# Ledger of designs, part 8: VH-VL binders against Putative multicopper oxidase GMC1 (GMC1)

Target 1, 132 residues: Putative multicopper oxidase GMC1 (GMC1), of Saccharomyces cerevisiae (q04399r243to374)
Amino acid sequence: LINGKSSDGETIKIGFNTEYLLLRIVNSGMSGTQVFHLDGFQLIVLEADGIMIKPFIVQTINLAVGQRYTILVKLKSDTSFIRMINGCNKMMGYITKQWWFYKEGAHLDLPKNPNDVSIEHLPGFTKAELYR

## First folded at step 5 (VH-VL; framework fv_diridavumab)

Design s78 (from b0 with light chain N32H)
Fold by ESMFold2-Fast, scan of step 5:
Structure s78 (fold): chain C 132 residues (1-132), chain A 121 residues (1-121), chain B 111 residues (1-111)
Amino acid sequence: as target 1 above (132 residues)
Amino acid sequence: EVQLVESGAEVKKPGSSVKVSCKASGGTFSDYAISWVRQAPGQGPEWMGGIIPIFDTANYAQKFQGRVTITADDFAGTVYMELSSLRSEDTAMYYCARGDEYIWGSYFDYWGKGTTVTVSS
Amino acid sequence: QSVLTQPPSVSAAPGQKVTISCSGSSSNIGNHYVSWYQQLPGTAPKLLIYDNNKRPSGIPDRFSGSKSGTSATLGITGLQTGDEANYYCGTWDSSLSAYVVFGGGTKLTVL
């Protein structure tokens, strides 16, 4: 095992004392909808398409081509790692990729070969709404 | 019910610093952004900066960067604004104001009564 | 100078209606919600309108807001002597490091 790397996606290190994770998510693809999910966490949506909105909580976000969101996540004090699932709609179906966030100093005990997760099986599959 | 209670008036010399406080009540401290807005005599309001206490993250208007610091004391439920290197142009009424549920507030629904800061030699 | 332009003064008689304009650009009013504030002499500003056209509880329906393109308007009907005050518009500006911007203010005189 070289470098202990998973074959699925990458691992992203975050600071040891990180209590809140602020993410800017954008679908830069030419076609297809993306789905974003953090396993075990709720997403607090703060901005949509560059417009500030009244914050609301979702478990999963759909992003059409060109859509973007600013999302806040409150981390639990006992959290050492978080699995991020990003799904993409391609011509004949969905594909998913997995990424891991981990705190500095934490031991990473990632699954040796995690299976892909179908978008249709993600909890809280929803479409975000804008307040305009 | 919801109140923002500011510290008392200050008279300061040029070159000194001033630190004004804003005690948030009614559950405001944990769930809202708190901004500082000043108003010089005969002028309109000018946003200086704000903080979201739960994130301990402050943002400042470019004009005041380097001179203003906004902090939060979770134990006291109080937000502070410190302005350094005071000039006569800093003579103004200083308000704390509650931003809505947005990061820095799209509007301010509650205001403190204001703290007068006078800079004179 | 203010980022948002308001007329310096407006006047009307009791019982009449008045409108106060607020003009900006695409980076502020054109892309963000507008709020309006009333400031009586010797007091802090008071929120009158938020999200372009909504009123907080306690604000009478004599006060209304609207937005079109890069401009916003505050309307006051059934004018009362107690409405004599300075009025300010406010919004977010995504192009400026200042982020929150206010208009220069409009002094409303009730004749």
Scores: ipSAE 0.007, ipTM 0.522, lowest interface PAE 12.7, mean pLDDT 75

Design s79 (from b0 with light chain Y33F)
Fold by ESMFold2-Fast, scan of step 5:
Structure s79 (fold): chain C 132 residues (1-132), chain A 121 residues (1-121), chain B 111 residues (1-111)
Amino acid sequence: as target 1 above (132 residues)
Amino acid sequence: EVQLVESGAEVKKPGSSVKVSCKASGGTFSDYAISWVRQAPGQGPEWMGGIIPIFDTANYAQKFQGRVTITADDFAGTVYMELSSLRSEDTAMYYCARGDEYIWGSYFDYWGKGTTVTVSS
Amino acid sequence: QSVLTQPPSVSAAPGQKVTISCSGSSSNIGNNFVSWYQQLPGTAPKLLIYDNNKRPSGIPDRFSGSKSGTSATLGITGLQTGDEANYYCGTWDSSLSAYVVFGGGTKLTVL
């Protein structure tokens, strides 16, 4: 699923020479915890709730309602595609959405049958608040 | 050329602690993750933990939590690994190894020659 | 203590090709990049392959890597006597509290 033809296959284009992504993430929902993850990448947390903090590195971020983080992500030189996973808990458990970052000029040939991911099995996932 | 120079061999008694050093030269010291990897005789490598000096952040393998401490002296360009409550099973070669820049990294491009730690009763 | 499974030994004649496998799970090889290391007797491990299939400067192109699903493979062509060594795969394990795990190693004998 590519080119916006799927509810779960949205794509985000980044520049060919991008070495770092600076992402600001926020749980803007009215209720429920959210989780954020980039497959195969580490998240360098630089700010929490608008305040600079001592940087720390995680693979998954848990966000309570209204929490926000600024994260830095280092890309590998040959990175063409990155899968982004966002999950939020609802009445029946976690609802997961997936997106793909891709570098401008890359051949857009995403994996046909990626393994489904359970939020509970994401690296570093916890039900407790992540705060440092 | 990047070089990692480790301190000399140690012989320790059970229950004591050991502190091994790794001096980095030839590259930017503080930006890269430096890990400690040990290898017992006849076994594969085992990652113990690492530190990214510029962030002053260390991470440890679950098996060594509470027994290992990794610190960095940016001025001296040196990383230290202290392992406490030594047992005979801690007899191994201890390597420092350089990972990626600003992150922990999934590979190590430069390795020290190793420090032998022998725990004898 | 090894999380990744490698055959304990492999052997072939000079000039031949060998393949060394490394088997894991979705939480390690399936979700992360794989590296390979060569360890000659009495020496520290040396990086041969990183990011599944890339070679550091100075590593001959007769060494190659690949990954499929939850398994990775190191290929060595044109075997030389100097290739006798232990070979280890390494990757992240996202299900553990640790970042890096290694295979148990494969001893390559060049007959």
Scores: ipSAE 0.231, ipTM 0.701, lowest interface PAE 3.4, mean pLDDT 80

Design s80 (from b0 with light chain Y33W)
Fold by ESMFold2-Fast, scan of step 5:
Structure s80 (fold): chain C 132 residues (1-132), chain A 121 residues (1-121), chain B 111 residues (1-111)
Amino acid sequence: as target 1 above (132 residues)
Amino acid sequence: EVQLVESGAEVKKPGSSVKVSCKASGGTFSDYAISWVRQAPGQGPEWMGGIIPIFDTANYAQKFQGRVTITADDFAGTVYMELSSLRSEDTAMYYCARGDEYIWGSYFDYWGKGTTVTVSS
Amino acid sequence: QSVLTQPPSVSAAPGQKVTISCSGSSSNIGNNWVSWYQQLPGTAPKLLIYDNNKRPSGIPDRFSGSKSGTSATLGITGLQTGDEANYYCGTWDSSLSAYVVFGGGTKLTVL
């Protein structure tokens, strides 16, 4: 069912036959809102703040300080890599980080210079949920 | 083998509601999303919404928010679409279509034959 | 107006090649997989291509798909009179108003 593991840095290797990712995401920061997005994938929300809820589907999740969600992601059989975008609002403005999930054995050809990524332009994102 | 069988044609008056059904057979009904796509005469397809029965989760296109409701009866293997406050521009062919497992909108591999809904006074 | 733009018509003779384009934006084609559908008069749409370039079982290799940036292309080689139909592209769009979008359609006439 679920077969994934994390590594240090900007890449996360997952098993060759992984069909689903179960991700637990949390905003453990002391201030500021975080956003989470997987390019080309729908996020099925199963739990909010540790409580099982009626599932719903979104593309982007906004996390206030201390919020957490459990999400399920279905992968396509020919998916070799997935770009994960994590953005946060700090006192210096918006900071966007990129991470990659990649299947074991895949050749990962990443674009250089990811500076064009903007959390304000992510699908389903709303500015009203960020503190300036 | 998968087959989607839709309910029969409907003729309705403006302001009324219509409820059409789509019975899925030959596959694991609960594992797949079922969407409703309509096509007005001479127009292209227009996605109205879909449901993932296993999660009892429905989603709707903004144009139909507040007027459309999609539900599933897992035991009967049937998905329903109810459209309220009918207008003449709702006259169209209504298709149910099977989406990818647990998600909708990636592609639709099986389609029902379509149900005609005519709205006239 | 359709979110995805296709030419309204295309024509070619039997045995020739034809391509049908589909143009979108980063929020739809740019970030998501594209599907293509064939619709013969009086019938439901039929899946031709999914995940940009994959064929379902039963679809001949005369049909191919590709994607570059925010545009996708359906290619048909060895045209047959039975290919005369409307063709639609489709993809997922994360806009707040809709998750699934289709192109306006292209009518293929085989001369």
Scores: ipSAE 0.018, ipTM 0.650, lowest interface PAE 6.9, mean pLDDT 79

Design s81 (from b0 with light chain D51E)
Fold by ESMFold2-Fast, scan of step 5:
Structure s81 (fold): chain C 132 residues (1-132), chain A 121 residues (1-121), chain B 111 residues (1-111)
Amino acid sequence: as target 1 above (132 residues)
Amino acid sequence: EVQLVESGAEVKKPGSSVKVSCKASGGTFSDYAISWVRQAPGQGPEWMGGIIPIFDTANYAQKFQGRVTITADDFAGTVYMELSSLRSEDTAMYYCARGDEYIWGSYFDYWGKGTTVTVSS
Amino acid sequence: QSVLTQPPSVSAAPGQKVTISCSGSSSNIGNNYVSWYQQLPGTAPKLLIYENNKRPSGIPDRFSGSKSGTSATLGITGLQTGDEANYYCGTWDSSLSAYVVFGGGTKLTVL
């Protein structure tokens, strides 16, 4: 469950007492795979393509075109910022985008080096998912 | 008070299987990850796998894939670990340990006292 | 083998201080919380430090943890003979088909 969430461009504010995030992730593109990751967090998958499934836990989700998942994330009390990493496959490699969840009351001084992440080092990342 | 109690020591022949149990008491355990960690003589701990009973989800270390099975009886508060095709290298102390709620925690806050499995011909 | 590297032994006299290192890589310590365990002879491991530097209730403040880059350190001050034990670091490693990996252990001898 989420509480007090709001959007702020490339940052998303959540209530300081938020214990769980419930996210719906979808690859709505016409081509190419998408990768979703929350740095330092496990993703509890509750639904796949609109169907309830036996829950399972992963660190990274690879989405083929049109795939969607409902994900539950348990938050830690001492974490002020959560880095969301989104990558999509293009002809010349991967394009990586970063977004931030931040708890209300945290200083909005985003961590330095936002461009130093390599999507190829994410747990569970694979180029072979193009054929899923 | 949270307690984890493993079943008694076992002595097995190579090629056989062993099934050990871990009885949990003193708290809500269906929501917590319960792992099996072994320690061979003179070695450090080695994570074998675990289960989160409420999700009915088990995960195993690659080294043990195909010969370890972890199951839970949520009503009885008991987690089981069955290891097949035993070898002399499987001689070790086997612990059950509790992780975090709803996730595969990176630490274990409660441990059983362990049970010895000896594989000898 | 062990994925995390610890010195095999460390020793000091009562009242002194020691540090025990734990070295890994970006896929484990570099991106995840570190825990530390104390194992007295003949007993199960006991959680000493979790989430890099937090102590469970009942663990004295003589024990401390820290993490920098791909390495972690356990600090023990005011050594007591009862601290003589094996110490293990642990963390999550997402590059392996395993969720928790442990160090090879460090035997602390209190003279």
Scores: ipSAE 0.183, ipTM 0.705, lowest interface PAE 4.0, mean pLDDT 80

Design s82 (from b0 with light chain N52D)
Fold by ESMFold2-Fast, scan of step 5:
Structure s82 (fold): chain C 132 residues (1-132), chain A 121 residues (1-121), chain B 111 residues (1-111)
Amino acid sequence: as target 1 above (132 residues)
Amino acid sequence: EVQLVESGAEVKKPGSSVKVSCKASGGTFSDYAISWVRQAPGQGPEWMGGIIPIFDTANYAQKFQGRVTITADDFAGTVYMELSSLRSEDTAMYYCARGDEYIWGSYFDYWGKGTTVTVSS
Amino acid sequence: QSVLTQPPSVSAAPGQKVTISCSGSSSNIGNNYVSWYQQLPGTAPKLLIYDDNKRPSGIPDRFSGSKSGTSATLGITGLQTGDEANYYCGTWDSSLSAYVVFGGGTKLTVL
């Protein structure tokens, strides 16, 4: 992208006027839990395992094997980028992947070497064992 | 260890459609971007499109828009690619590939062995 | 013609070094990370380099990548006969709805 910081493949574009981001997340693995977090944002849970529920707010979602959630995120008017953290419990701990959401029309100038974040210290993280 | 396994070889008539599958073994891939890349005999790789299963969102190369559909069955750990209105020019090896760090697969860290699709009358 | 331009072939003797170029534009190489792939005869492509100059685990340090402006280069030192393969560059293209583009490939012959 512009300034050679990151490609579109490292980011997820969201509409220019997006006020809310709707995400469906799922742990389709056969073992291990997954963790989902958007840095600096609250997650509004609308649906769990295919069933609409009374909405509630969390900062981090912990997904057991086969669990799925539909979440809503309220975007701030001054937000251009959102850091997404996805972790999966593997042998010898968690493997963490990170992506960026950005509003279409913003200049792409993403941090090249963001600081590592321990998944165990994310707000609302729940320690879990592997499910088999 | 991650292995991507495409479905078996196909022989199709012009004008028909083909649907190939990609299954992960030795791990989970539904939270990664999975792309389909084809390679015609003697030519370089050509990206067709990809899907981000966690968001149920697919994107396609302009050349294939309207003819290609990529879908995911997240509970089965399987990604599908269907190509319609087949032409002789669609004869190629079709690979699925995982974009480990990047949405849409700006680079591909694991590749399947490939599935041959032959379009012949 | 491919969006990214590579020489169709390069050759060198065992133990020598070679470089393979990949030329694009500001909408692809100029603004995006470049990856490189090795394809041995009869096999799927294998990732050699990502993010312009990084190696995956298991790729020896005799393979290197670099980028300047709208061009990228794959370097291979200490050539071995097992390096005979096709090499492809790849990157993201921001100008069209088609997002991932590859070079036309370079056939490396070790004589």
Scores: ipSAE 0.000, ipTM 0.494, lowest interface PAE 15.0, mean pLDDT 75

Design s83 (from b0 with light chain K54Q)
Fold by ESMFold2-Fast, scan of step 5:
Structure s83 (fold): chain C 132 residues (1-132), chain A 121 residues (1-121), chain B 111 residues (1-111)
Amino acid sequence: as target 1 above (132 residues)
Amino acid sequence: EVQLVESGAEVKKPGSSVKVSCKASGGTFSDYAISWVRQAPGQGPEWMGGIIPIFDTANYAQKFQGRVTITADDFAGTVYMELSSLRSEDTAMYYCARGDEYIWGSYFDYWGKGTTVTVSS
Amino acid sequence: QSVLTQPPSVSAAPGQKVTISCSGSSSNIGNNYVSWYQQLPGTAPKLLIYDNNQRPSGIPDRFSGSKSGTSATLGITGLQTGDEANYYCGTWDSSLSAYVVFGGGTKLTVL
């Protein structure tokens, strides 16, 4: 398992033989809901706000201010790169940031101009969660 | 070596329910999602839902919400699917299929031979 | 109605090449891996391609897959009469509260 962590702004390196990715995510901002998504992977939620819950599977997680989740992701054997999308509501707009997980030893030649998914089009996203 | 075996063919009346089982062997049962996929005569496959036994978590296609229940018995290595309020349109071949570990729908690498459910008076 | 669109049929002669298309949207093919299944008459579907372009052990290299944008393609070269079957694409989609979707299928006839 790898506990995912940002290393250099836009990329997070994971071990060559990593089979499972364990992510602990938190919305540490003072305002605004955050959205988390990994392209091509489903998220298994194991803990909410430090409490173990009955696991459930989602494609997208919404985090209100101060919320935290522990998420398990199973990686495919031939995965070299994984795109992570993190979005948040700032003022009246949606801000989307992209991060990449990559296995050590892989070339860091990310796809140029990959299809960009608006935060409004992420699976499981709702405007009510961002604006309320 | 992975093998999935569905229970025997069923003939049911409209309005009744049917419960089909899928026995998994030859692999690590708990590590894989097991889905139910049906196929009506002359039609393509239709995903009904699945379960991840290790987490005892089931998910269903919207079309079947409220009519289908999928459960797992880790001890017996068996997954069950119960479909209620049967209609003639439910006449189909029902397959259980193994998905990727812990996820839905990336691909199904092993399929059972299928079992026929016929709904008629 | 299928969420993924395939042509209903395709045909070619033995030894030729054929391609089968599968068209979707950003919520399915555009952001997720695509798989392909071969179904011979009277049998269960068999996994032919997974993760867009990978072959399971035992699948010959004359079968190939590719994905571009919101579309995927299955390629078959050196066609054989034993390739006559229905072919289905599949992927994940949560836009309609359904996680797994299949194409409507393409009947391949080897003339």
Scores: ipSAE 0.007, ipTM 0.580, lowest interface PAE 9.4, mean pLDDT 76

Design s84 (from b0 with light chain K54R)
Fold by ESMFold2-Fast, scan of step 5:
Structure s84 (fold): chain C 132 residues (1-132), chain A 121 residues (1-121), chain B 111 residues (1-111)
Amino acid sequence: as target 1 above (132 residues)
Amino acid sequence: EVQLVESGAEVKKPGSSVKVSCKASGGTFSDYAISWVRQAPGQGPEWMGGIIPIFDTANYAQKFQGRVTITADDFAGTVYMELSSLRSEDTAMYYCARGDEYIWGSYFDYWGKGTTVTVSS
Amino acid sequence: QSVLTQPPSVSAAPGQKVTISCSGSSSNIGNNYVSWYQQLPGTAPKLLIYDNNRRPSGIPDRFSGSKSGTSATLGITGLQTGDEANYYCGTWDSSLSAYVVFGGGTKLTVL
């Protein structure tokens, strides 16, 4: 299980036998909507703002300031690394950041051209506000 | 080898209940969500609900809420679907199906052969 | 009524190409992955496509999927008589109730 989120440019090592990630994400910023996505994975939402809810599936989550979600992700057997994408809404659009989860013993083969991510084109992205 | 083995055909009277079983093998019971999907004659598939056995969490389609109960028996490696207050409209083929990645209804990669339930007076 | 709309039938000759459409809304196809199933007479549905455009092991590359906005398409090339079947699209509806929805089905006839 992994708690929190990584910094841009940092990699997070996970155990060789990790089958599930349980992530607690929060928009702790002072302003701006945060977007969260794991490349190639669907997100199972288990909690919203600390309250257990009926599970539902999304590919991308929008977080208003102060919102939090607990999400479950099942890792595929052939997964050696996972790209995590965060976006933050700023005056001139979204600022994107990337982090990597990698299994212990895996060779890191990071993609070239890390700046070609468009938040607006992520599966399941909407401009709708998510606050409950 | 992945197998979903369903119980045999049922013939029931209106107002009664039916309980169909699905025995899961090949790691399916421990590692996946299992859903129940029915198909009335000449109609498309209709999702009834599903369960993630390791989380002991079941979810139901609104149409069946209050009439359907889905449970899992860890010892038997079996998932059950019980439908009460049967009507003629419940006559259908009932399938159990495996949902990949422990996800509610993202897709179903393996299906049981189906159990025919006939509600007749 | 089915939540996802498919044409009731489609037909083509052996060796030809055919496409089957599936139309929904922002709460289902627009925000979620689409899957496709083949159902031969008297059998359970079989997964053909998942995650919009991926094939399970054993499914030939004659079958392809795509998604744009609130619509999805199943493509079949090099039609064979064994492809005669009902085809269904499926997806998640992004409601708080966690619904799975299917299309009404398309009967493919190879003439």
Scores: ipSAE 0.005, ipTM 0.528, lowest interface PAE 12.6, mean pLDDT 75

Design s85 (from b0 with light chain S94D)
Fold by ESMFold2-Fast, scan of step 5:
Order: sequence, then structure tokens, then C-alpha cells
Structure s85 (fold): chain C 132 residues (1-132), chain A 121 residues (1-121), chain B 111 residues (1-111)
Amino acid sequence: as target 1 above (132 residues)
Amino acid sequence: EVQLVESGAEVKKPGSSVKVSCKASGGTFSDYAISWVRQAPGQGPEWMGGIIPIFDTANYAQKFQGRVTITADDFAGTVYMELSSLRSEDTAMYYCARGDEYIWGSYFDYWGKGTTVTVSS
Amino acid sequence: QSVLTQPPSVSAAPGQKVTISCSGSSSNIGNNYVSWYQQLPGTAPKLLIYDNNKRPSGIPDRFSGSKSGTSATLGITGLQTGDEANYYCGTWDDSLSAYVVFGGGTKLTVL
């Protein structure tokens, strides 16, 4: 299980038999919203702000300042790579970070250019929450 | 074949505690929520709480908060329910039940046969 | 004292049709999926209907479910003596910290 948020540019190795990712995400900034997404996967929300809630499924999560969520992700049986996307709103624009999970034994064939990622194309994205 | 096998019947005195186990086999232990549901004689089912085993955080009915603890042993494929400060009103059949995948409490597709707990003074 | 209300009993003869109602509120049935369970004497409950109107594998099409507003209904056609049991509805309740609630049950007697 991976608990926490990865840095931009990292690859995160997960065990060969990993069936689930448990992610704890938090917007620890003083301003701006964050958008979180995993390409090709649904996010199952288990906790909001430290309190267990009735689970629900979303494609993308928007995080206001100070919000936190615990998310469960079920991996597909032949998943080798998962692309993670995080977008942060800033006064002068926005910053998009991406990083990858990969299973032990997989051959890395990852895209090199983060500029190819557009948060406006994520399912459930609301532009008004990124550009204030 | 999915099976939920509960520990044997218990007879307890008022004020004591009881710990019941539920061993899951067949299907994947980690894919589903496991809940505890009790049924007093002549009454309908009452949900006590549940756990998603890989999450290690349980959710409890308010009536039982402070008295009930649900834990999972992923290595043993077993879920436990401990109920403390027992009263005669806790005399019931206790079931473990499997929730739907990733969303617990909306329906239970497999049930254990039930474990009788009798609280007698 | 259940938050979901069912009639305590219903009876009919073999071959007939019965319906069992389950009434709640907007925070439970009104906003969530409903399930139904059959409990034969001395046995654990068995899932009959999930997601308002779906049948698990092995449940005959004589059993059906429906939901309208804050109420749900279980229908049984072609009633058989083996259908004599207690029937319970169940759902999530968004307003309770308990989240899972069941009806008080309906005893079906096949005469």
C-alpha cells in the first residue's frame, strides 16, 4: 500500500502482487485548490478530513485548502503503470505535476514530456476551481 | 465458493466482554467490506459495524460506539468483533456478512451461519 | 422502532401474488439503493434483491423489487410453500452515524 503523496518527477515502485493502492492526499497550501486524478482508474473515497464516510466513487477529486481524503484504488489484473496527475492553482497560473506507479518487473516505457498533460481534460474537472 | 465461518457459541455474564471471529475463505479477503450484524430473538437484523480489511479503520453504529471494536488480521484472513460491558439485551445471534465490493452496508451477498451469544446472570 | 417500516405479516395461498412494502425517508430509501433478504426459520438471511431491482444469480424471477420515492416494494409471484419466511428490507441512512438500517421484517405465511 502507498500512503501519502509523491513528488513531481518520481516513479513509485509497487509490489508485483499489489491489488490496491491506499492514498492519503492533502492540500497543505495556504491558497489555491488542487485536482487529483489517476488515469484509467476510479477513486473510492473512504475518509474526508480524517473522518470515515460512506464510500463513494469519483474520477477526479478537487481539494480546497486544508482538505484531505483517504482514497482506495483497485488495480487491474495486468496493470504495469499508473499515471498520477495533480494540478495546483497559483495566482499567476497553474502548475501540473505528474508521476507514475509501476509494478516490480515492469519495463518502464513512460512518456517524458509533462507538458502533454492537460488537467482540463480530466473527468469531473471544473475549470473555475483551478482559475480563481 | 465463498464462505464466512464464525467462532463457536458463547455464554457470558453481565459486565463481561465477548470476542467473536469470522474467517473468510474463497474469493478475495481484501476485495470486500466485512460487517457484523446481530439479531435478537424475534427481532430484525441490526448493523453493528464493519471494516474494509486493507484500510484498518472500522465504522460503527452510534449505539455501539465505545462498546464495540472490529479488527482484521489480514494474514489469517479473519475479522474479529469484541463487545464489552455485556447486558442481557446483548443476547442475540451474531452474523458476519460480506458487503458489496468497496461499498459496504448497501447489501450483503454472503452471510456466516451465525454465532449465539447468551448473556445470563 | 425500526427507521424502515414494513407490515408485520402477510399471507396468501400457493400460486398467488404478494407484495411487501418498505417505507423510509429521504435520507435512506429516497437517496440510496434498497436490498431485500429472505430468512427461513433457523437460517441466516439470504440476499434476494440488490440495487432496488436486481437479482443475484440463482434467485428465480418470481422475486422482483421496485423503488418509488421513499418507499420500496418486494413482489413475489407464483407463491410456493418454500417461500414461507421472514423478509427484510435494507438500505444506507445518510442522517445516522450507523449508515446501515434494516426494516422490522414481514412474516410471510403460505396457507
Scores: ipSAE 0.007, ipTM 0.578, lowest interface PAE 9.0, mean pLDDT 77

Design s86 (from b0 with light chain S94T)
Fold by ESMFold2-Fast, scan of step 5:
Structure s86 (fold): chain C 132 residues (1-132), chain A 121 residues (1-121), chain B 111 residues (1-111)
Amino acid sequence: as target 1 above (132 residues)
Amino acid sequence: EVQLVESGAEVKKPGSSVKVSCKASGGTFSDYAISWVRQAPGQGPEWMGGIIPIFDTANYAQKFQGRVTITADDFAGTVYMELSSLRSEDTAMYYCARGDEYIWGSYFDYWGKGTTVTVSS
Amino acid sequence: QSVLTQPPSVSAAPGQKVTISCSGSSSNIGNNYVSWYQQLPGTAPKLLIYDNNKRPSGIPDRFSGSKSGTSATLGITGLQTGDEANYYCGTWDTSLSAYVVFGGGTKLTVL
């Protein structure tokens, strides 16, 4: 879990002049895979399971139980809000949680998403990973 | 032209700690990883750890975990390496080296001249 | 000692060609880019090759690199007396015990 938060629709404030967002993503669940995605942004993977790796770029990260990644996201200067999707695969289905990053001082008129995003439709997601 | 300037030689007693500095000039160090690599007399280089200053995140070789701390002062353009609980086998030349962009230690394009640390009783 | 294996020494005459090998495993050279460094006596190491076979600006094309499987090689053609130095390979190790590893070094003597 990012920053220990788990509630849908919760917001995460970041500094107004943030140019890079460093996230440590952990699947701390007891079972089931998790998916991580930031709408409109590429994820630069720096570490996997605490081990440095040659950086590579992905759109979506899939995490098995106990897996963790350190990722870098380059922000655009005109970005005020970023939608984060974190999905957890549970037996007979999955739960998708939504978070919003917003820059300090930004107008807080956040977009609404009445429906959870299907994990199967996220960029780079493989159905085999969902049901593995 | 990028240059890394390291602090002067140190002579320390066993059990003490040493803190070596590395100041970057020409170009910015914040966009690159800075690593610490030591070389004992007659031996090859040994990576100790590195930091990416813009992320304020450091990684350490397992051999040095618990004894080494790498920090960055972005305003001063300086990276520090502190090694504690010194032993005679820590006697070595200590180099700071710049990694490529956001990659910790995949290769080092610029090196400091090295700081000699001698540990003796 | 070191986790990457290099021959301790190599020698040749001026104008000759030499190759220096660097052997590792799947967790290091097999999965990652390799770099090479030249260390002249009394100096810091200098980057010679990065990303397996690329040269930094200012490095002559007499120096070349290659990687095959879990081994890498540094090639030097047209040897000059100024090439006499220690040469080290380096790479990432994805195992749990190390992140960046170097070879033990090869001393090149130009006869």
Scores: ipSAE 0.007, ipTM 0.561, lowest interface PAE 8.5, mean pLDDT 76

